# VH-VL binders against Prolyl 3-hydroxylase 1 (P3H1): the designs that were tried, part 4

Target 1, 115 residues: Prolyl 3-hydroxylase 1 (P3H1), of Gallus gallus (Chicken) (q6jhu8r557to671)
Amino acid sequence: SHLVCRTAIDEKQEGRSDNSHEVHVDNCILNAEALVCVKEPPAYTFRDYSAILYLNGDFEGGAFYFTELDAKTQTAEVQPQCGRAVGFSSGSENPHGVKAVTKGQRCAIALWFTL

## First folded at step 11 (VH-VL)

Design Cj4 (from Ch4 with heavy chain Y104W Y110Q)
Fold by ESMFold2, fold request of step 16:
Structure Cj4 (fold): chain C 115 residues (1-115), chain A 127 residues (1-127), chain B 110 residues (1-110)
Amino acid sequence: as target 1 above (115 residues)
Amino acid sequence: QVQLQQSGPRLVRPSQTLSLTCAISGDSVSSNSAAWSWIRQSPSRGLEWLGRTYYRSKWYNDYAVSVKSRITVNPDTSRNQFTLQLNSVTPEDTALYYCARDHWYGFGSQPYYFDYWGQGTLVTVSS
Amino acid sequence: QSALTQPASVSGSPGQSITISCTGTSSDVGGYKYVNWYQQHPDKAPKVLLYEVSNRPSGVSSRFSGSKSGNTASLTISGLQAEDQADYHCSSYTSSNTWVFGGGTKLTVL
């Protein structure tokens, strides 16, 4: 498991960042131009399920979102809340990213499971 | 602060083995978000990625096609370092050799860039 | 014999904009978003300027921008300054699960 914190720095973010985490897949290397995800090392190919547990909610931004394999077309969005968990399969079905935190600090625990 | 410190001989005779070491401080050679690469630079060929070692539940290597038959990159977890061994060198292997951290994002599953580099070792292959 | 083709040199005057090209194939620059640019001053190791074609790491000036069309990536430096005089290298991830570099471009600020 990993503890992950992202902090907004208002003046330092004037350079514009739309994502805290670029769109990716947890167990394969995403090739969004070819619309494939290649399940080979160095990717963590043995991850079967992913989960995120949000530890706080006193921030703005930081939405979690899913996309198609193109890494562009948003298919779903989850607003973080303290104690909320997001669980999903780690494979090519679930490309995902995290939008920029615009105020405050977002903290979460990331978890992966192998079956 | 991650630092990469290189060591090894600077003169190697043709047909011998070139061997270099990269010591890591501020990170682990078994880091779950990194791979560890060797890159060389010459005036005629520019930068050339040679290969890497990394840990993803077990140890892996990837090597450039141009050197694949001659290269070995090995981790050493007890000393927190990794090595380059290049066999059967010729004068064309004369170059400035760098080790570098190949940083991976998305919790280690997506390529990123080389964010930390060693100081470089100029290796001359000549008689 | 670099895997990616860059011009050997480019020059510009202070205040101008210049563009450095990096041409590969569908197996690298054309097929992957993992295209990076590095700046290298004399006697120093390369330093990343851009990743994933156009993204700037923290601390990189907004004067540096990137784009890609087909098999060619481009680095644009606007408002040239004397300290921009350096070598510039592109890199790409490949379908063989490796990295490749361009031959490098020497930028001279006149």
Scores: ipSAE 0.516, ipTM 0.826, lowest interface PAE 1.9, mean pLDDT 88
Fold by ESMFold2 at other seeds, look of step 12:
Structure Cj4 (fold): chain C 115 residues (1-115), chain A 127 residues (1-127), chain B 110 residues (1-110)
Amino acid sequence: as target 1 above (115 residues)
Amino acid sequence: QVQLQQSGPRLVRPSQTLSLTCAISGDSVSSNSAAWSWIRQSPSRGLEWLGRTYYRSKWYNDYAVSVKSRITVNPDTSRNQFTLQLNSVTPEDTALYYCARDHWYGFGSQPYYFDYWGQGTLVTVSS
Amino acid sequence: QSALTQPASVSGSPGQSITISCTGTSSDVGGYKYVNWYQQHPDKAPKVLLYEVSNRPSGVSSRFSGSKSGNTASLTISGLQAEDQADYHCSSYTSSNTWVFGGGTKLTVL
């Protein structure tokens, strides 16, 4: 599991694009140009299910979103809230990213499960 | 804080095996959030990624095609280090050798970048 | 020969902008977002400047920006400063689960 905190100050100082985490897949290496996700090491091929648990909600931005394999066409969005959990299968059906935090600090725990 | 400390001989004769060691502090060679690479640098070839070792439920290696027939990269969990062996060296293997951590922020299955580097070891291959 | 092509050198005056190119193939730069740039000062190890084409790690100035079009990635440095004089290296992940580097570009600040 991983504890993740992102703040608007860190994002602004880095001058990064609009996302806090770029679109990825949890158990394979996404090639968005070729529309494939390669499930080979060093990818975490043993991850079967993923979950994100949000620890706070006193921030703005930071939406969790899903895409097609192109990493650009958004298919769903989940706004973080304190105590909200997002569960999903770790494979190529669920490319996802996190939008920039625009005010405050977002903290979450990432969890992965192996069958 | 992660630190990588290199050791090994600086002069190797042609046809011999080049051996270098990279000791890790502040992280584990078996860390699920990292891979451990060797990279070399020469004026004529620039930076050249050679290969890596990493633990993902078991040990794996990936090697650059240019050296694949001659290279091995091995972990040593008891000493928390990893090694480079490059067989049958020639003067063209003369280079500044770095070990480096292949960074994985641990959220997704993504190749990132090399965030920690050893101090470098200049290895000369000559008679 | 390096796997990715960079110009051997580039120069600019303080305050100007410069761009360094990195050209690969559809199996690396063209096929993956995993394209990085490293800055290397004399006698020092490389340090990451940009990752995933255009993302800056914490502590990297917004004067550094990146882009990609087709098989070519670009690093742009605006507002050149004397301390920007260094070697710049691009890298890309490949379809063979390996990393490749460009040959490097020496930037001279005039």
Scores: ipSAE 0.522, ipTM 0.827, lowest interface PAE 1.8, mean pLDDT 88
Fold by ESMFold2, look of step 11:
Structure Cj4 (fold): chain C 115 residues (1-115), chain A 127 residues (1-127), chain B 110 residues (1-110)
Amino acid sequence: as target 1 above (115 residues)
Amino acid sequence: QVQLQQSGPRLVRPSQTLSLTCAISGDSVSSNSAAWSWIRQSPSRGLEWLGRTYYRSKWYNDYAVSVKSRITVNPDTSRNQFTLQLNSVTPEDTALYYCARDHWYGFGSQPYYFDYWGQGTLVTVSS
Amino acid sequence: QSALTQPASVSGSPGQSITISCTGTSSDVGGYKYVNWYQQHPDKAPKVLLYEVSNRPSGVSSRFSGSKSGNTASLTISGLQAEDQADYHCSSYTSSNTWVFGGGTKLTVL
């Protein structure tokens, strides 16, 4: 469980990535070029389910999005809203990332569960 | 701030075991956000990653193939340290040895980089 | 010996741009985004310069940039300055859950 906050001011420095969080998988190490996700230590192999809880919604950018294993083909996007929760399985079916925050500050809580 | 402090002998005779210790302050050796590595450097080979120890619900090790038969990296949670043991050393093991933190942010299963390094220990294997 | 191939040395004049290559295989540089660059001045420990091919940690100048194509990663230093004279090391994560390093590149600035 982690509190995560990103602000537009901090993310406007030169050389920052296009994403606030690069595309990854929560319980395996993604190899997007080989289209596989390797579920071995040091990956957090014990994570079975993930959730994100948004603490605010008064910001621009910072979209949470899912991709195919290629880490590029977007399959879904979640509109941030205060109090919205997003639950998903932690495995290779759900590569995901967070786009840059362009205005304001995005805060969310990340949670992981072992079932 | 994380700090890594190395200790151990600087002269080791051939066929003996090289043993080094890395003391950690500002983090825990059992941190779920880290792995703890040994890396050595010589003029002929450059930087060479040797192996690591880390905690992910239990303890694991990974070792470079070049030293896998001779290396052990152990955590010591009571003293918040980790050690290198390299058996049966030869003069070709003469190098500057570093310990380093292999950073993992803990949000996703992704390795990043070695963000903190010990001061280095130049170990000479000769007799 | 070194799992990743770098040129042994490279040189440039102040103000120029230089590029250092790092060539591996599909099991490391070609297969993973976890490719890093480290700068090392004499008698100092290496310091991370870039991670995930092209990302800069806080405090690293935008003069340093990175890219990857196929099995080769590249570090580019623009606006070369005297303090850039150092050794440069690439590293990559591997399919065996290990790290490997290049042989290192000595950059000379005059």
Scores: ipSAE 0.544, ipTM 0.835, lowest interface PAE 1.7, mean pLDDT 88
Fold by ESMFold2 at other seeds, fold request of step 16:
Structure Cj4 (fold): chain C 115 residues (1-115), chain A 127 residues (1-127), chain B 110 residues (1-110)
Amino acid sequence: as target 1 above (115 residues)
Amino acid sequence: QVQLQQSGPRLVRPSQTLSLTCAISGDSVSSNSAAWSWIRQSPSRGLEWLGRTYYRSKWYNDYAVSVKSRITVNPDTSRNQFTLQLNSVTPEDTALYYCARDHWYGFGSQPYYFDYWGQGTLVTVSS
Amino acid sequence: QSALTQPASVSGSPGQSITISCTGTSSDVGGYKYVNWYQQHPDKAPKVLLYEVSNRPSGVSSRFSGSKSGNTASLTISGLQAEDQADYHCSSYTSSNTWVFGGGTKLTVL
């Protein structure tokens, strides 16, 4: 388990785009151009299930989202809330990212499980 | 703040082994979101990635094809450092050698970039 | 004989825009979004400018932008300044789980 906190940058910047976490897969190296995810080290190939537990909700932005293997077609979005948990399989079925935190600070616990 | 400090001899004779050490402060050589690389630079070849060591529940190595038969990169967890050994060197191995942190995001599962570099060690291979 | 091909040198005057190319194969630049650019001033280690083709780390000016088409990535520097005089290196992750670099480009600000 890991505690992860992301804080908003207070400065506005025209044309800027940043995610708190770029789109990735938890147990394989995503090749979005070929629409495959390669399950090899240095990726954490032994992760089978992932969970995120949100510790607070007094912030803006920071949405958790899923994509297709192309890393750009969004398929679902989860609004963070204090005490909300997001659970998902760690493999290629669940590419995901976290949008920028625009105000305040987002804190969550990341959890990994091995079958 | 992460810092990488290199040490090792600057002159090596042909056919001998080039050995360099990179000491890490501000991070662990067994970091779950990093790999530890050696990269060299010469005017004729530019930057050349040589290989890395990293911990993902056990120790792994990856090496560039060009040096795979001659290279070893080893961690030393007790001293929080990692080493380069390049066997059977020739004058073509003359270069500025860097160690670097190969940062990985998605809690270590996705490649990122080399965010911290050592100061560089110019190694000359000559008689 | 670098794995990725960059022009050896590029020149530009202050205020101009310049572009540096980085050409690889379908096994690296063409296949992966993990294409990075580094700036290196004399006697200094490289410093990342862009990652994943076009993303700027915190503190990197918006004058630096990146793109990719097919097997070729491009770094564009707009509003060229004297401090931009440096060497520029591209890198890519490969299908063999290795990193490769270009040969480097020396940028001269005239």
Scores: ipSAE 0.513, ipTM 0.829, lowest interface PAE 2.0, mean pLDDT 88
Fold by ESMFold2 at other seeds, look of step 11:
Structure Cj4 (fold): chain C 115 residues (1-115), chain A 127 residues (1-127), chain B 110 residues (1-110)
Amino acid sequence: as target 1 above (115 residues)
Amino acid sequence: QVQLQQSGPRLVRPSQTLSLTCAISGDSVSSNSAAWSWIRQSPSRGLEWLGRTYYRSKWYNDYAVSVKSRITVNPDTSRNQFTLQLNSVTPEDTALYYCARDHWYGFGSQPYYFDYWGQGTLVTVSS
Amino acid sequence: QSALTQPASVSGSPGQSITISCTGTSSDVGGYKYVNWYQQHPDKAPKVLLYEVSNRPSGVSSRFSGSKSGNTASLTISGLQAEDQADYHCSSYTSSNTWVFGGGTKLTVL
């Protein structure tokens, strides 16, 4: 398990254009141009399930979202909330990202499982 | 803060093996979010990625096709460092050699960019 | 000899905008979003300016922007300043799980 925190202070820089986490897949290398995800090292190919547990909810932004393989077409969004967890398969069916935190600090625990 | 400190000889004779070491502080050579690369720079070829080592449940290597038959990149977990060995060098291997952290985002799942670089070692291959 | 093609040099005057191209193939620049740009001042290691074609990491000025069309990525520097005089390198991830670099572009600020 890994504790991760992102704050608006770390993301309040001139010209910043990145998310807290850019869209990715947890067990393969996403090729959004070709609409495939290639399950090869250095990707963590042995991850089968992923989970995120939110430790707080007193921040703005930082929404967790899923996309199609194009890394652009949003298919679902999960609003962070203290004690909320999201679990999903680590493969190509679940490209996902985290939007920038615009105020406050987002903290979560990330978990991966190999079945 | 991550720092990469290079060491190794600056002069190597043709046909010998070029050997460089990169010591890591502030991160682990077995980091779940990194790979560890060697990159060289010369006026004639610019920047040239040579290869990397990384840990993803076991150790892996990837090498550029141009040097694949001559290169080895090895981790040393006890000293928290990694090495470059380039066999059978010629004057064309004269270059400024960098080690660099190949950062991977999404908890090690996706390529990112080289965020920390060593200080560089100018290696001359001549007799 | 470089996998990606960049112009050898480019120049501009302070306040102008310039664009540096980086052309690869469908197996790298054309096929992947993992296209990066690095700035390198004399006697220093390269520093990342852009990743994933157009994203700026923390600490990089909004004067640097990027785009891609087909097999060609572009770095644009607006409001050119004297300190922008440097070498600029593109890189791309490849379908062989390697990185490749362009030959580099020397930018001269007149």
Scores: ipSAE 0.513, ipTM 0.841, lowest interface PAE 2.1, mean pLDDT 88

Design Cj4 (from Ch4 with heavy chain Y104W Y110Q)
Fold by ESMFold2, look of step 12:
Structure Cj4 (fold): chain C 115 residues (1-115), chain A 127 residues (1-127), chain B 110 residues (1-110)
Amino acid sequence: as target 1 above (115 residues)
Amino acid sequence: QVQLQQSGPRLVRPSQTLSLTCAISGDSVSSNSAAWSWIRQSPSRGLEWLGRTYYRSKWYNDYAVSVKSRITVNPDTSRNQFTLQLNSVTPEDTALYYCARDHWYGFGSQPYYFDYWGQGTLVTVSS
Amino acid sequence: QSALTQPASVSGSPGQSITISCTGTSSDVGGYKYVNWYQQHPDKAPKVLLYEVSNRPSGVSSRFSGSKSGNTASLTISGLQAEDQADYHCSSYTSSNTWVFGGGTKLTVL
């Protein structure tokens, strides 16, 4: 479990100067150019399912989205809402990212499960 | 703030084992969001990543092909350190050796960059 | 030889822009977004300038920008300043779960 908060001015966060979260996969290392995701350490290969629980909804932006393996073609989008949960398998079928928060602060809990 | 402090001999004879230690403060060697690397620098080859150790439910190592037959990187959780052992050294192993933290995104499985570096240890291999 | 190819040196005058190239293969620079640039002043450890090709960490001047095309990544420094005189190194993650570095580029500010 991991508490995550992102604010509209993300450039104040350590080690980041980009939008909230770049597209990634939770249990493999994505190679978007080759359209492959490599499930080997140091990837968190033991993650089987992921979930996100949104703790608030009084912000703008910060949409959660899924892509194809190319990390570019958006296939679905989930708008954060207080108490909304998103569950998905952690593997290469679910590359995902989070768009920049444009106003306010987005907070969520990330969870990972091993079967 | 994370600090990496290196120690070890600076002169090693050919055919011996080069051994260096990197002490960590402000983080844990067993952090799930990090990997712990050794990198060396020489005029002829520039920066050269040698290998790493990291914890992902168990301990793993990855090594550069150029040194894979001679290198071992070990964690020491009780002292919060990690070590480099490079066997059968030659004068070509003379370099400035750094330890460094490779930060990994804790959310997804992707590497970041080397955000903290040790002070460097110049190791000379000669008779 | 280094796994990634950089020019050995580049130079520019204050206020100008310069670009440093970093060429690899489809197994590293061409295949991964995990391409970084480091600045190194004499007697200092390298310091990250850019990660994931073009992302600038907090505290790094907006004069530094990055891009890549095919197997080649580029670091551009605009508005050159005397403090930019340093060595610059690129790195990339590889399909073998390793890191590789370029040979380094010495930037001289004239």
Scores: ipSAE 0.572, ipTM 0.838, lowest interface PAE 1.6, mean pLDDT 88
Fold by ESMFold2, fold request of step 16:
Structure Cj4 (fold): chain C 115 residues (1-115), chain A 127 residues (1-127), chain B 110 residues (1-110)
Amino acid sequence: as target 1 above (115 residues)
Amino acid sequence: QVQLQQSGPRLVRPSQTLSLTCAISGDSVSSNSAAWSWIRQSPSRGLEWLGRTYYRSKWYNDYAVSVKSRITVNPDTSRNQFTLQLNSVTPEDTALYYCARDHWYGFGSQPYYFDYWGQGTLVTVSS
Amino acid sequence: QSALTQPASVSGSPGQSITISCTGTSSDVGGYKYVNWYQQHPDKAPKVLLYEVSNRPSGVSSRFSGSKSGNTASLTISGLQAEDQADYHCSSYTSSNTWVFGGGTKLTVL
């Protein structure tokens, strides 16, 4: 598990929309142009399930979102809240990213599981 | 603060083995957020990625096709370093050699870029 | 014999906009978003300017921008400054799970 915290860098980043974490897949290397995800090292091929546990909610931005394989078409968004957990399979069915934190600090624990 | 410090000979004779070492401080050679690459630079070819070593639950290597039959990149976890060995060198292997950290996004499976580089070692292959 | 093709040199005057091209194949620049640009001043190691085609790491001026169309990536430098005089290298991840570089472009600021 990893503790991850992202903080707005300064006041000029309030309202910023660029991502804190670019769209990726947890266990394969996404080729968004070809719409495939290649499960080979150095990718973390041993990850089967992922989870994120939010430790706080006193921030703005930082939304967690899913996309199609194109890394552009958003299919779902999860509102971070203190104590909320998001679980998902680590494979090509769940490309995801995290939008910029525009105010305050977002802290979460990332977990990965091997079956 | 990550630093990469290179060492090794600057002159190598044809048909011998070129051997360089890259010592890492501020990170681990077994970091699952990195891969550890050798890159060389010459006027005729520019930058040329040679190969890498990395740990992803076990050790792996990837090598450029152009040198694959002659190259070995090995980690040394006890000294926190990695090495380049290039066998059977010719004058065409004369170049400025860099080690570099191939940064990987530790929470996802995507390459980023080479964020830390060694100081460079100019190796001349000559009689 | 570099894997990616860049012009050998480009020049421009202060204040102008300049673009450097990087052409590969569908197995690298055309196939992957993992296309990077590096700036290299004399006697120094390369330093990343852009990653994933157009993203700027912290501390890189917004004067540097990037794009990609088909098998060609482009680095654009707006408002050219004397400090921009350097070599510029593109790189791409490949379908063989490797990195490749362009031959480099020497930018001269007149």
Scores: ipSAE 0.571, ipTM 0.837, lowest interface PAE 1.6, mean pLDDT 88
Fold by ESMFold2 at other seeds, fold request of step 16:
Structure Cj4 (fold): chain C 115 residues (1-115), chain A 127 residues (1-127), chain B 110 residues (1-110)
Amino acid sequence: as target 1 above (115 residues)
Amino acid sequence: QVQLQQSGPRLVRPSQTLSLTCAISGDSVSSNSAAWSWIRQSPSRGLEWLGRTYYRSKWYNDYAVSVKSRITVNPDTSRNQFTLQLNSVTPEDTALYYCARDHWYGFGSQPYYFDYWGQGTLVTVSS
Amino acid sequence: QSALTQPASVSGSPGQSITISCTGTSSDVGGYKYVNWYQQHPDKAPKVLLYEVSNRPSGVSSRFSGSKSGNTASLTISGLQAEDQADYHCSSYTSSNTWVFGGGTKLTVL
């Protein structure tokens, strides 16, 4: 498990397009150009399930989103909220990213499970 | 703050083994979101990635094809460092050698870039 | 021989824009979004300028932009300044789970 905090840059940057985490997959190396995810080290190939527990909600931006393997086509979005948890399989079904935090600080605990 | 401090001999004779050490402060050589690389630079070849070591529940290595038969990169967890050994060197191995942190985001599953570099060690291979 | 091909040198006058190309194959630049650019001043280690083709890390000027088409990535520097005089290196992740670099480009600001 890991505590992850992301804060807005100390300069005001509303309308930013860059992400707090670029789109990735938790147990394989995403090749979005070829539409494959390669399950080899250095990726954490033994992760089977992922979870995120949000510790606060007093910030702007920071939306969690899922995509297709192209890392572009958004398929779902979760607005972080204090005490909200997001659980998903760690594999190629769930490429995901986190949009920039534009005000305040977002904190979460990340968890991974292996079978 | 992460710092990489290099050490090792600056002159090596042909056919011998080039050996360099990179000491890490501010991070762990067994970091779950990093890999630890050696990169060299020469006027004739520019930057050349040589290989890396990293921990993902066990230790792994990846090496560039050009040096794979001669290279070893080893971690040393007790001293929080990693080493380069390049066997059977020739004058063509003369270069400025860097160690660098290969940062991986998504908690170690996606490559990022080399965010911290050592100062470099100019190693000359000659008689 | 470098795995990725860059021009050996490029020059421009202050205020102009220049581009530096980086050409690989479908197994590296053409296949992966993990294409990075590094700036290197004399006697210093390289510093990341762009990652994933076009993303600027915090603190990198918006004068630096990147793109990719097919097997070729491009770095564009707008509004050239004297401090931009440096070497520029591209890198790419590969299908063999390795990194490769271009041969480097020396930028001279006239």
Scores: ipSAE 0.470, ipTM 0.825, lowest interface PAE 2.3, mean pLDDT 88

